# VH-VL binders against p40099, part 30

Target 1, 211 residues: p40099
Amino acid sequence: MATKQLLRRQIKRVINALDYDIIAAESHTISQAVRSLIASANSRRVACYMSMDKGEVTTGEIIKNLFQDGQEVFLPRCTHTSESKHFKLREDHHPHLIFHRMSSLKMVRDLKPQGPYQLKEPEPHIEESDILDVVLVPGVAFDIKTGARMGHGAGYYDDFFQRYKILHEGQKPLLVGLCLMEQVASPIPLEKHDYSMDCIVCGDGSIHWFQ
Key: E = the ipSAE of ESMFold2; O = the ipSAE of OpenDDE; V2 = 0.75 times the mean of E and O plus 0.25 times the DockQ between their complexes.

## First folded at step 21 (VH-VL; framework fv_cilgavimab)

Design j4 (at its last look DockQ between E and O 0.76; V2 from the best seeds 0.00; counts 0 for: pae O 3.3 > 2)
Fold by OpenDDE, look of step 21:
Structure j4 (fold): chain C 211 residues (1-211), chain A 127 residues (1-127), chain B 112 residues (1-112)
Amino acid sequence: as target 1 above (211 residues)
Amino acid sequence: EVQLVESGGGLVKPGGSLRLSCAASGFTFSDAWMSWVRQAPGKGLEWVGRIKSDYDGGTTDYAAPVKGRFTISRDDSKNTLYLQMNSLKTEDTAVYYCTREGDTEDFWSGFYYFDYWGQGTLVTVSS
Amino acid sequence: DIVMTQSPDSLAVSLGERATINCKSSQSVLYSSNNKNYLAWYQQKPGQPPKLLMYWASTRESGVPDRFSGSGSGAEFTLTISSLQAEDVAIYYCQQYYSTPTFGGGTKVEIK
């Protein structure tokens, strides 16, 4: 079995070689499915990610729909416990993910690339999320048989999920993976610190639920 | 052992063209982000441009002075990096270094520090 | 582009003595998200390509002697050679990679 690192590189190579129109089409299908899913779940507080030109599921339409449908929208910012003053999950201060409330679609569109990685992130002074109903989760690969998700390797989302559970008495939001068809992989090994998805929405419109 | 070996340098007239090659070995070339850095005689270092790995789209970036004139490409099957230089100017005279960009376990890619360098190849643009 | 300024331009130090090279960036190269300084140091000996000494401002590259150390944060950085050796004669460059990479002008270190 290939290591996570090899699989990650392999999948990203495939995704980066995809025609943009294919990614756009699948993302549109996913957006429709997500919209229905959120509506059926009566979810009001939704965390999403701001997709970059990295070949992942684009989230522009998803975000637009969330605002149109009246959901509260939250986007992530990469930070550090030394800055955020959040509790440490490690011995030393470390990077972690915070979600901030976007007040409008315009606010999202006005986000500027920041930092060495030119990420479009909310400003630190923006209201931080508390209770979330749904987190739309990016990934490099998803196992639609088990719900396993392979991230980018830094564990930002896993950290966030663990942090969330600690802060909310063991509760967590519905974790929904957004998965291009080319990101479907099996098996994906899980480590003790990895969180599986409650649901995976695929580019063909299929929705996979997990216990 | 990581090795980078540049070739293709030489004397060229202003307005001319030259293509540099860099043969890489000792590492998985296809996974590496690669850059060109140049150094004019007796001067400092200047970043020329980069090409990402196919892992991250294989896109290129260029310094303003060479944008539109230089093109970076790669052939992973040959473990070779290229620098196509067109419309050369006298100020392009320099030793051109092939460099590997640092790669850490960090969440994001794209670190513009250079952990390995070739010996360089001299390009002289003169009338 | 971020402008990198080194000082001094040249430095003569006796063998076994401390050599200190300063580097200043026109803006901070500290990234708050990971609390890392996107700053590297290189050594270039005559007729050779640059050699990486430090990255993240203070992380020593493999094989680099302990006498080399990097310090600083934000926009001011220092490369220190605690005890100058004959083989340390070279030009040293700082370089930021917070944005489009730019190098300092270099500092020539010689034996006094």
Scores: ipSAE 0.031, ipTM 0.698, lowest interface PAE 3.3, mean pLDDT 92
Fold by ESMFold2, look of step 21:
Structure j4 (fold): chain C 211 residues (1-211), chain A 127 residues (1-127), chain B 112 residues (1-112)
Amino acid sequence: as target 1 above (211 residues)
Amino acid sequence: EVQLVESGGGLVKPGGSLRLSCAASGFTFSDAWMSWVRQAPGKGLEWVGRIKSDYDGGTTDYAAPVKGRFTISRDDSKNTLYLQMNSLKTEDTAVYYCTREGDTEDFWSGFYYFDYWGQGTLVTVSS
Amino acid sequence: DIVMTQSPDSLAVSLGERATINCKSSQSVLYSSNNKNYLAWYQQKPGQPPKLLMYWASTRESGVPDRFSGSGSGAEFTLTISSLQAEDVAIYYCQQYYSTPTFGGGTKVEIK
């Protein structure tokens, strides 16, 4: 109850103190590593998040590269099972993610900030994802020795991965964590429903695979 | 037992400056997001601005009428919130309340309600 | 900014009777993604600072008597005092926090 929250606070402090130029340089390096990873895996259907301006790996270049390289690109929308009509994983209605297909880079660039958190998200009517080859996963911290990920505390991605497995007979996409060097941490305590990454791409361009 | 105690109010001429302080106790001040809300005599409530905790970035937001003139800061070692008011106008005359924002545990940062209020300190801007 | 409009401006209610205060926002303050209404209510008794009564539209703050209830969703909200007591004489304010916080103009509740 204590150690995970303390680590989250520690990492958030470090990240919030980073110069944007450092984040931009690491994000550029990550984008090149991700591009080569996607090409090597011959992956077609890639889910990526819309980064905020601060506090995480920026994804603008990654998304641009995905379209340039002919990938199908999927972006997330935060929603609630009472609104989305998707099945519940718990007794009560709860928050969850849906990924939606973006048909062009222009469509992504035209997204408008919405809601109390001013998130740039796909419109609800846009085609939802089904099969995904790769999901690029954000987090607060990553353990490059084990593949463990610590999220922002809301559980959106872990919920999505559980849903995906239920819908696809236990199969899952390749889970790729995107990690600034300053987000590397060990140990990261895992809970029963926390998903680990298949690989983590770090700000120095290194790619760490887990068996 | 949460307590918020404002001080530093007084009389000032238009164009002048004042610095308000808010002494906090009974909670972990460094974790809290803090706001200032004002109330002109006999009038309603108006949010002035806020400051987030340091680990959430320590950033500030201001209401349009005070943006560029007022500065909110905090000193976590003293459990104290500050409001620096410059270029004061007669319409800034109000009781200024120190407030704590509630429910800061959402995944994304946003604005919140105010769960604890101080007694307020009166600022009068008059020629 | 989201404009909050309260009605009535003042209200006189007999002891033990129901008091109803309305609050309307210029746009919805419901975030459908989490199914929460970003609305709070405050009580300000004469000569005192405001006190939080309700948040998320209908969640009562700890220590607030159960005669206070909040209802509504989207852009229309109601604070109800089911049985008015003498100590409930106050001005009541609604506030949205969907975006930059704004308050309603207040509703003064008096004993008739």
Scores: ipSAE 0.538, ipTM 0.820, lowest interface PAE 2.1, mean pLDDT 90
ESMFold2 (binder alone), look of step 21: mean pLDDT 93; pTM 0.951

## First folded at step 22 (VH-VL; framework fv_cilgavimab)

Design j5 (at its last look DockQ between E and O 0.84; V2 from the best seeds 0.00; counts 0 for: pae O 2.4 > 2)
Fold by OpenDDE, look of step 22:
Structure j5 (fold): chain C 211 residues (1-211), chain A 127 residues (1-127), chain B 112 residues (1-112)
Amino acid sequence: as target 1 above (211 residues)
Amino acid sequence: EVQLVESGGGLVKPGGSLRLSCAASGFTFDDAWMSWVRQAPGKGLEWVGRIKSDYDGGTTDYAAPVKGRFTISRDDSKNTLYLQMNSLKTEDTAVYYCTREGDTEDFWSGWYYFDYWGQGTLVTVSS
Amino acid sequence: DIVMTQSPDSLAVSLGERATINCKSSQSVLYSSNNKNYLAWYQQKPGQPPKLLMYWASTRESGVPDRFSGSGSGAEFTLTISSLQAEDVAIYYCQQYYSTPTFGGGTKVEIK
């Protein structure tokens, strides 16, 4: 078994055993740090993710704060190049992410779990993002020494980052990893197509920069 | 070679209890999601319930007809899957199959097909 | 729950001839995010447990003969046996795993 797979299993096991109160507490701390970070950067267009019930930093408070502070909020939808008609980064059609603009906090709250993954995703007809200032990035593990992120294995975010750079003449938004303390790991093996974070915000409130 | 061997079936009266076991071999059991599927005599297939691996939280799901009465558990140290059936009803009469769900490395995987099945064990609920 | 409907209930086909089994789901089991159909086919011979034939609607399980093929997308699917053999006498079931697993009622395939 590959090193990444072993690490994923170890971290998933630990995270799944965590009390929800611990996750909530760390997420709250992260939310405060993220709020300050976004404010200091004068970021206006922020991509976030809709957190699921387990295994990651919860983003409800983050999203709430974004709307309260007047940022434009975008959430991801999993799609496929055969459906979206976006250009392919691979020889064959493949999955990729599209971020859609959420017009209000209510809109976000009204999202329903859909599909075999039961994800709360925006509808396809919702306005897609163009320019983004910040992307808040989920992960299974983060290396706070290097900025490396280990995803869930599907490559959605790496694809999105690559796609974004192509569409915006090599520019990319600020990539901010949201990391529970239990997700801190080192070293994280990286492949050529993996993107590192510009910043990692941890559950203890620490912020690690890699620029 | 993957093998699943059910045991524990038999005759039981309505309201009674029975515990089925499934001995697994030929694969890494602790990584596998496991399900029970039943088949009433001369009828089709009905999913009963599922248990995920401990790596994925070890959570269980149940079909509506058995929810609250049946409990699925596992002992990874023994490579064994269990189905505790309480408050049995006549309509629970069926051959019960132990099944392995298709291997998933996808974090978001919800449901899968059943790639391996045991020979089944007959449970008869009758007065 | 997604309801699976198979047709016909029973099918008699001569040896060497094509057998066609249909499966319909009450809603689409195609997931737009990965463009996969969450549909499986099983074969159950008398006195035996079900055996997986197909998954993702058209991918043959290892060891399954080439004469078996799956097709369809969305809510309509077909299992085809291009040339029926004596050992193919069985009941065939479709099953969706887009949500809580449900099976079709089965199609009994016999030799005419």
Scores: ipSAE 0.152, ipTM 0.728, lowest interface PAE 2.4, mean pLDDT 93
Fold by ESMFold2, look of step 22:
Structure j5 (fold): chain C 211 residues (1-211), chain A 127 residues (1-127), chain B 112 residues (1-112)
Amino acid sequence: as target 1 above (211 residues)
Amino acid sequence: EVQLVESGGGLVKPGGSLRLSCAASGFTFDDAWMSWVRQAPGKGLEWVGRIKSDYDGGTTDYAAPVKGRFTISRDDSKNTLYLQMNSLKTEDTAVYYCTREGDTEDFWSGWYYFDYWGQGTLVTVSS
Amino acid sequence: DIVMTQSPDSLAVSLGERATINCKSSQSVLYSSNNKNYLAWYQQKPGQPPKLLMYWASTRESGVPDRFSGSGSGAEFTLTISSLQAEDVAIYYCQQYYSTPTFGGGTKVEIK
């Protein structure tokens, strides 16, 4: 819809204005809910993201808890099909994500900002993921009535999910959106290749499941 | 048609202050990231600092030689970019260009090239 | 900060001949994750502000004649003017935007 870019701008402005303490409190609540969700699902292989300083749910506590609870932890690296030699989903080479296995919390904490965007990402040589049970998914906005997610516009996660399904006979991991209360929005229209979440964990600790 | 018009340059003594303005037109100023670039007489180009759109957090970045002395601001209602220069030094003497950053649609906050330049305003710092 | 070094400092070329300007960065400005070189070229004619010529190393800005081309990757880049025209007399600057923007020292192109 014509309003999708306007909604993205409005929510980003609100989130960028939030006190870090508010984000930290909601992120702590989310981390507790995610920990319970993973335990109850008997999930073992969990992909998580490295949160930015502002504008999203922070994941430091989540990642710490995953290691403490004996989970296999995977973090993303942005790459390009011309560099990675992974198959293309479009005619021209394009950006995509690879998740890499992190062997310890120390390995995660030792990651340094790299590249033009100063991202903390695994090194390319580190073991790539295969089967994943759960992917913790960032976004700009989430629709808690439908499971729709509005990403940052680059399509990295939607590309990864399509790529994953091709490689795994149409199966996909459990997709769990992590949502500050200020990121709840409706409606969020889905485009052709947009993936919706299986559940959304919100800043108040609530978990919303979709069928 | 994109236009950037700087004003406010002039002669000032070391330790003094000046405020530069840049009037923008021909594009959606609210969405744009804006920079200042300077050029000492007969010398090359030096990036001074930038301000992001309010949409992207409205934050500023500065080159080391000016950090703490210069302040960039914007007034989106007037389509105007500002550079407040304090504690001026003789090495700040330059033509100051107002610039627009191109391709700021990247997923993350990064650095960019400068697709439109104003005509510049001369700042001379001498005793 | 990434230091940009241009060569030569000045270049005299006959009308209609090829001009070649080199730019070297102190570290790679290629981001392998998107396969882009964070490198731009500017033209500054006497008494005028700089004008964008090229970005992403080899993409021409709208309105730039096709006699201007950019090449190179990583840490070494070239701006080529295939057939020099009188209006191409200018100083040419490269700029990286892989990190905090920095410019080369410039290359003055003159008619021989």
Scores: ipSAE 0.573, ipTM 0.833, lowest interface PAE 2.0, mean pLDDT 91
ESMFold2 (binder alone), look of step 22: mean pLDDT 93; pTM 0.956

Design j6 (at its last look DockQ between E and O 0.79; V2 from the best seeds 0.00; counts 0 for: pae E 2.8 > 2)
Fold by OpenDDE, look of step 22:
Structure j6 (fold): chain C 211 residues (1-211), chain A 127 residues (1-127), chain B 112 residues (1-112)
Amino acid sequence: as target 1 above (211 residues)
Amino acid sequence: EVQLVESGGGLVKPGGSLRLSCAASGFTFSDAWMSWVRQAPGKGLEWVGRIKSDYDGGTTDYAAPVKGRFTISRDDSKNTLYLQMNSLKTEDTAVYYCTREGDTEDFWSGWYYFDYWGQGTLVTVSS
Amino acid sequence: DIVMTQSPDSLAVSLGERATINCKSSQSVLYSTNNKNYLAWYQQKPGQPPKLLMYWASTRESGVPDRFSGSGSGAEFTLTISSLQAEDVAIYYCQQYYSTPTFGGGTKVEIK
């Protein structure tokens, strides 16, 4: 745990100091790679995230391409089991993610920062996802040797993956990590509840597959 | 023991400038988000501005009444927080408190409560 | 900005009696994502800086006596002193941190 915290801090420091032009360039490269990956997999239902100005891989181009290519696009909303009435994965009520369908690129662009986190999230009344083919996953760091992902520590995505498997008889979508070169790290300590990526797409255009 | 000690307050004429300092001890200053809060004589509390840790970008936020006139900065090597006040107005007269924003494990939160306060330093703007 | 309104402006209570201070926000400061109320309470004694009493509406800061309690959710909150002590004479402020921090106008608590 201490190791993860230190690594998070180190990566965050590097990313925060990173020139936006570098992030943009890497994100563009990633977008092209992701577009090809999705096309080759004949994926139709794709969950993405709405990138914020926090030094992560930007997803605007990815989302644009998804709509252009005719995929169904889903974006996440942070919620709580007491609100959503979803089953609990822990003893007490807890936060979790729900993905909502974005009907158009305009709908995505119209999203406004809300709440104390200032997140651009779909409205609760929007249709929730059922089956997903691909989930594009953000992270603080990725291990391109093992497929390990280190999140921000809240466990939102790990919860979602576990929840998805329970709801879909052990099946899960293809998990694709989007990784800036500066987010590549090894080793990344994993806990029992952590999910590794099936694929990691890096800022240099490289694609790493894992079993 | 956490300690915050403000200094630099005094009397200044309208249009003048003043620089406040806050010396911090008893905690890892470089990890802390710090704010300034002021209190006019006999009045309530008003948030002035904030500076995040360098790990979180070191960005600053300001209340509308002071935006463009006040600047918050920090020197982590000296465990010191600063408030540069320019173009001072009579309505800026107040006790200025240095505060530490509460440290929660909620990394997504944009705002926090204030768990530690200094004794404050009085700034009087008068002709 | 979220406007915080406290009531009453002043309160005189006998020693050992209950003091109740109310705080209302112009919009909810309950975040559905984590089900937390972004509300804090402070105590300010004469000539002293504010002291944190409560955060997340009802969590007592370390060292705060049990006679202090916070309650409420959404846009209405209450600070209660179950048995007022002489050292509790002060002005109390609520503060939201759901967005840009704002404080209530304060409630002066005195001994009757």
Scores: ipSAE 0.304, ipTM 0.765, lowest interface PAE 1.8, mean pLDDT 93
Fold by ESMFold2, look of step 22:
Structure j6 (fold): chain C 211 residues (1-211), chain A 127 residues (1-127), chain B 112 residues (1-112)
Amino acid sequence: as target 1 above (211 residues)
Amino acid sequence: EVQLVESGGGLVKPGGSLRLSCAASGFTFSDAWMSWVRQAPGKGLEWVGRIKSDYDGGTTDYAAPVKGRFTISRDDSKNTLYLQMNSLKTEDTAVYYCTREGDTEDFWSGWYYFDYWGQGTLVTVSS
Amino acid sequence: DIVMTQSPDSLAVSLGERATINCKSSQSVLYSTNNKNYLAWYQQKPGQPPKLLMYWASTRESGVPDRFSGSGSGAEFTLTISSLQAEDVAIYYCQQYYSTPTFGGGTKVEIK
């Protein structure tokens, strides 16, 4: 079977060949489908991510719509258990993800790229999330038959989901993968700690549910 | 065994052009991010520019003194890195090294250390 | 750009004795998110290209003798050669890769 590294390379080549207008059109379609999904689920507390310039679904419109619709919006910050003082999931201190409440669209737009990752992230002092209803999840590839997700290899989201379940007596938020049509792949090899999505929203507007 | 072999250096007048080549072997060249680093005679090291792997977009970055004059390219079918140097200045006189950047889990991070270096090729820009 | 400053410019050390080279960056190169220092060390022997010695400040490259060690964090770093050998005569450079790569000015190590 194909390795995760080979699949990542295949998907990245396809996406890098796409016209930006195609990514923008699919991202717009996804944003409308996500908006409807959140409304129908009566979700209030929504975690989203700040999209990079390429290689994934753009999230600017999604975040704008969340604020317009009165949702509580949370954005991620990459950190390390030695700095955050959150509990470890492994023997040694390790990287992990914290979501922080964004009080306004202006607050999101004021974020500046920082550090070697050049990430736009909330400041550490900003209120951390507790209960989340929905997490919008990035990835390199998604399997719309099974809900499997392949991330970028750092394990930030899988760590967050495991951490969340420990803190909330095994409960989890709705995990919604955001997927360009070109990121659909099957089969996706899964490792022991990989989390599957509850649903995947694709670039054509389709929503695929699992459970 | 990783090997990087530069060629194409020589004497050129100011305003002239040269193209350097770097033949790579002993690793999967198409997966690698590659850089050029130069060293003026009797001086320290200066990063010149880099090119990413094709699957990471194949994009290039350049140091300010060479931006607009130098172009880095690669031919993965020939395992070869190129540096096209135009509008050369006397300040460009240096040994030019072909280098490979180390792998990391920092996929979205832009910069790395240089784990393998070629022997270098001397470029002299003089009237 | 992050400016890298090395000291001393040169040093002479007796065979078998310890050599210590310092490197200071104009800003921290520690990323607290992953707890990594974005710093490397290189050795350049006369007439040869540079060779990687250390990365992430303290991780020794494969094949580098264990007499070489790196320490420090944030903005101040040290390369130590615990027992200088004749083949260690070289110029040593530090380099940051927290942002656009920059190198220190070098430290020449000689046998006394």
Scores: ipSAE 0.403, ipTM 0.782, lowest interface PAE 2.8, mean pLDDT 90
ESMFold2 (binder alone), look of step 22: mean pLDDT 93; pTM 0.956

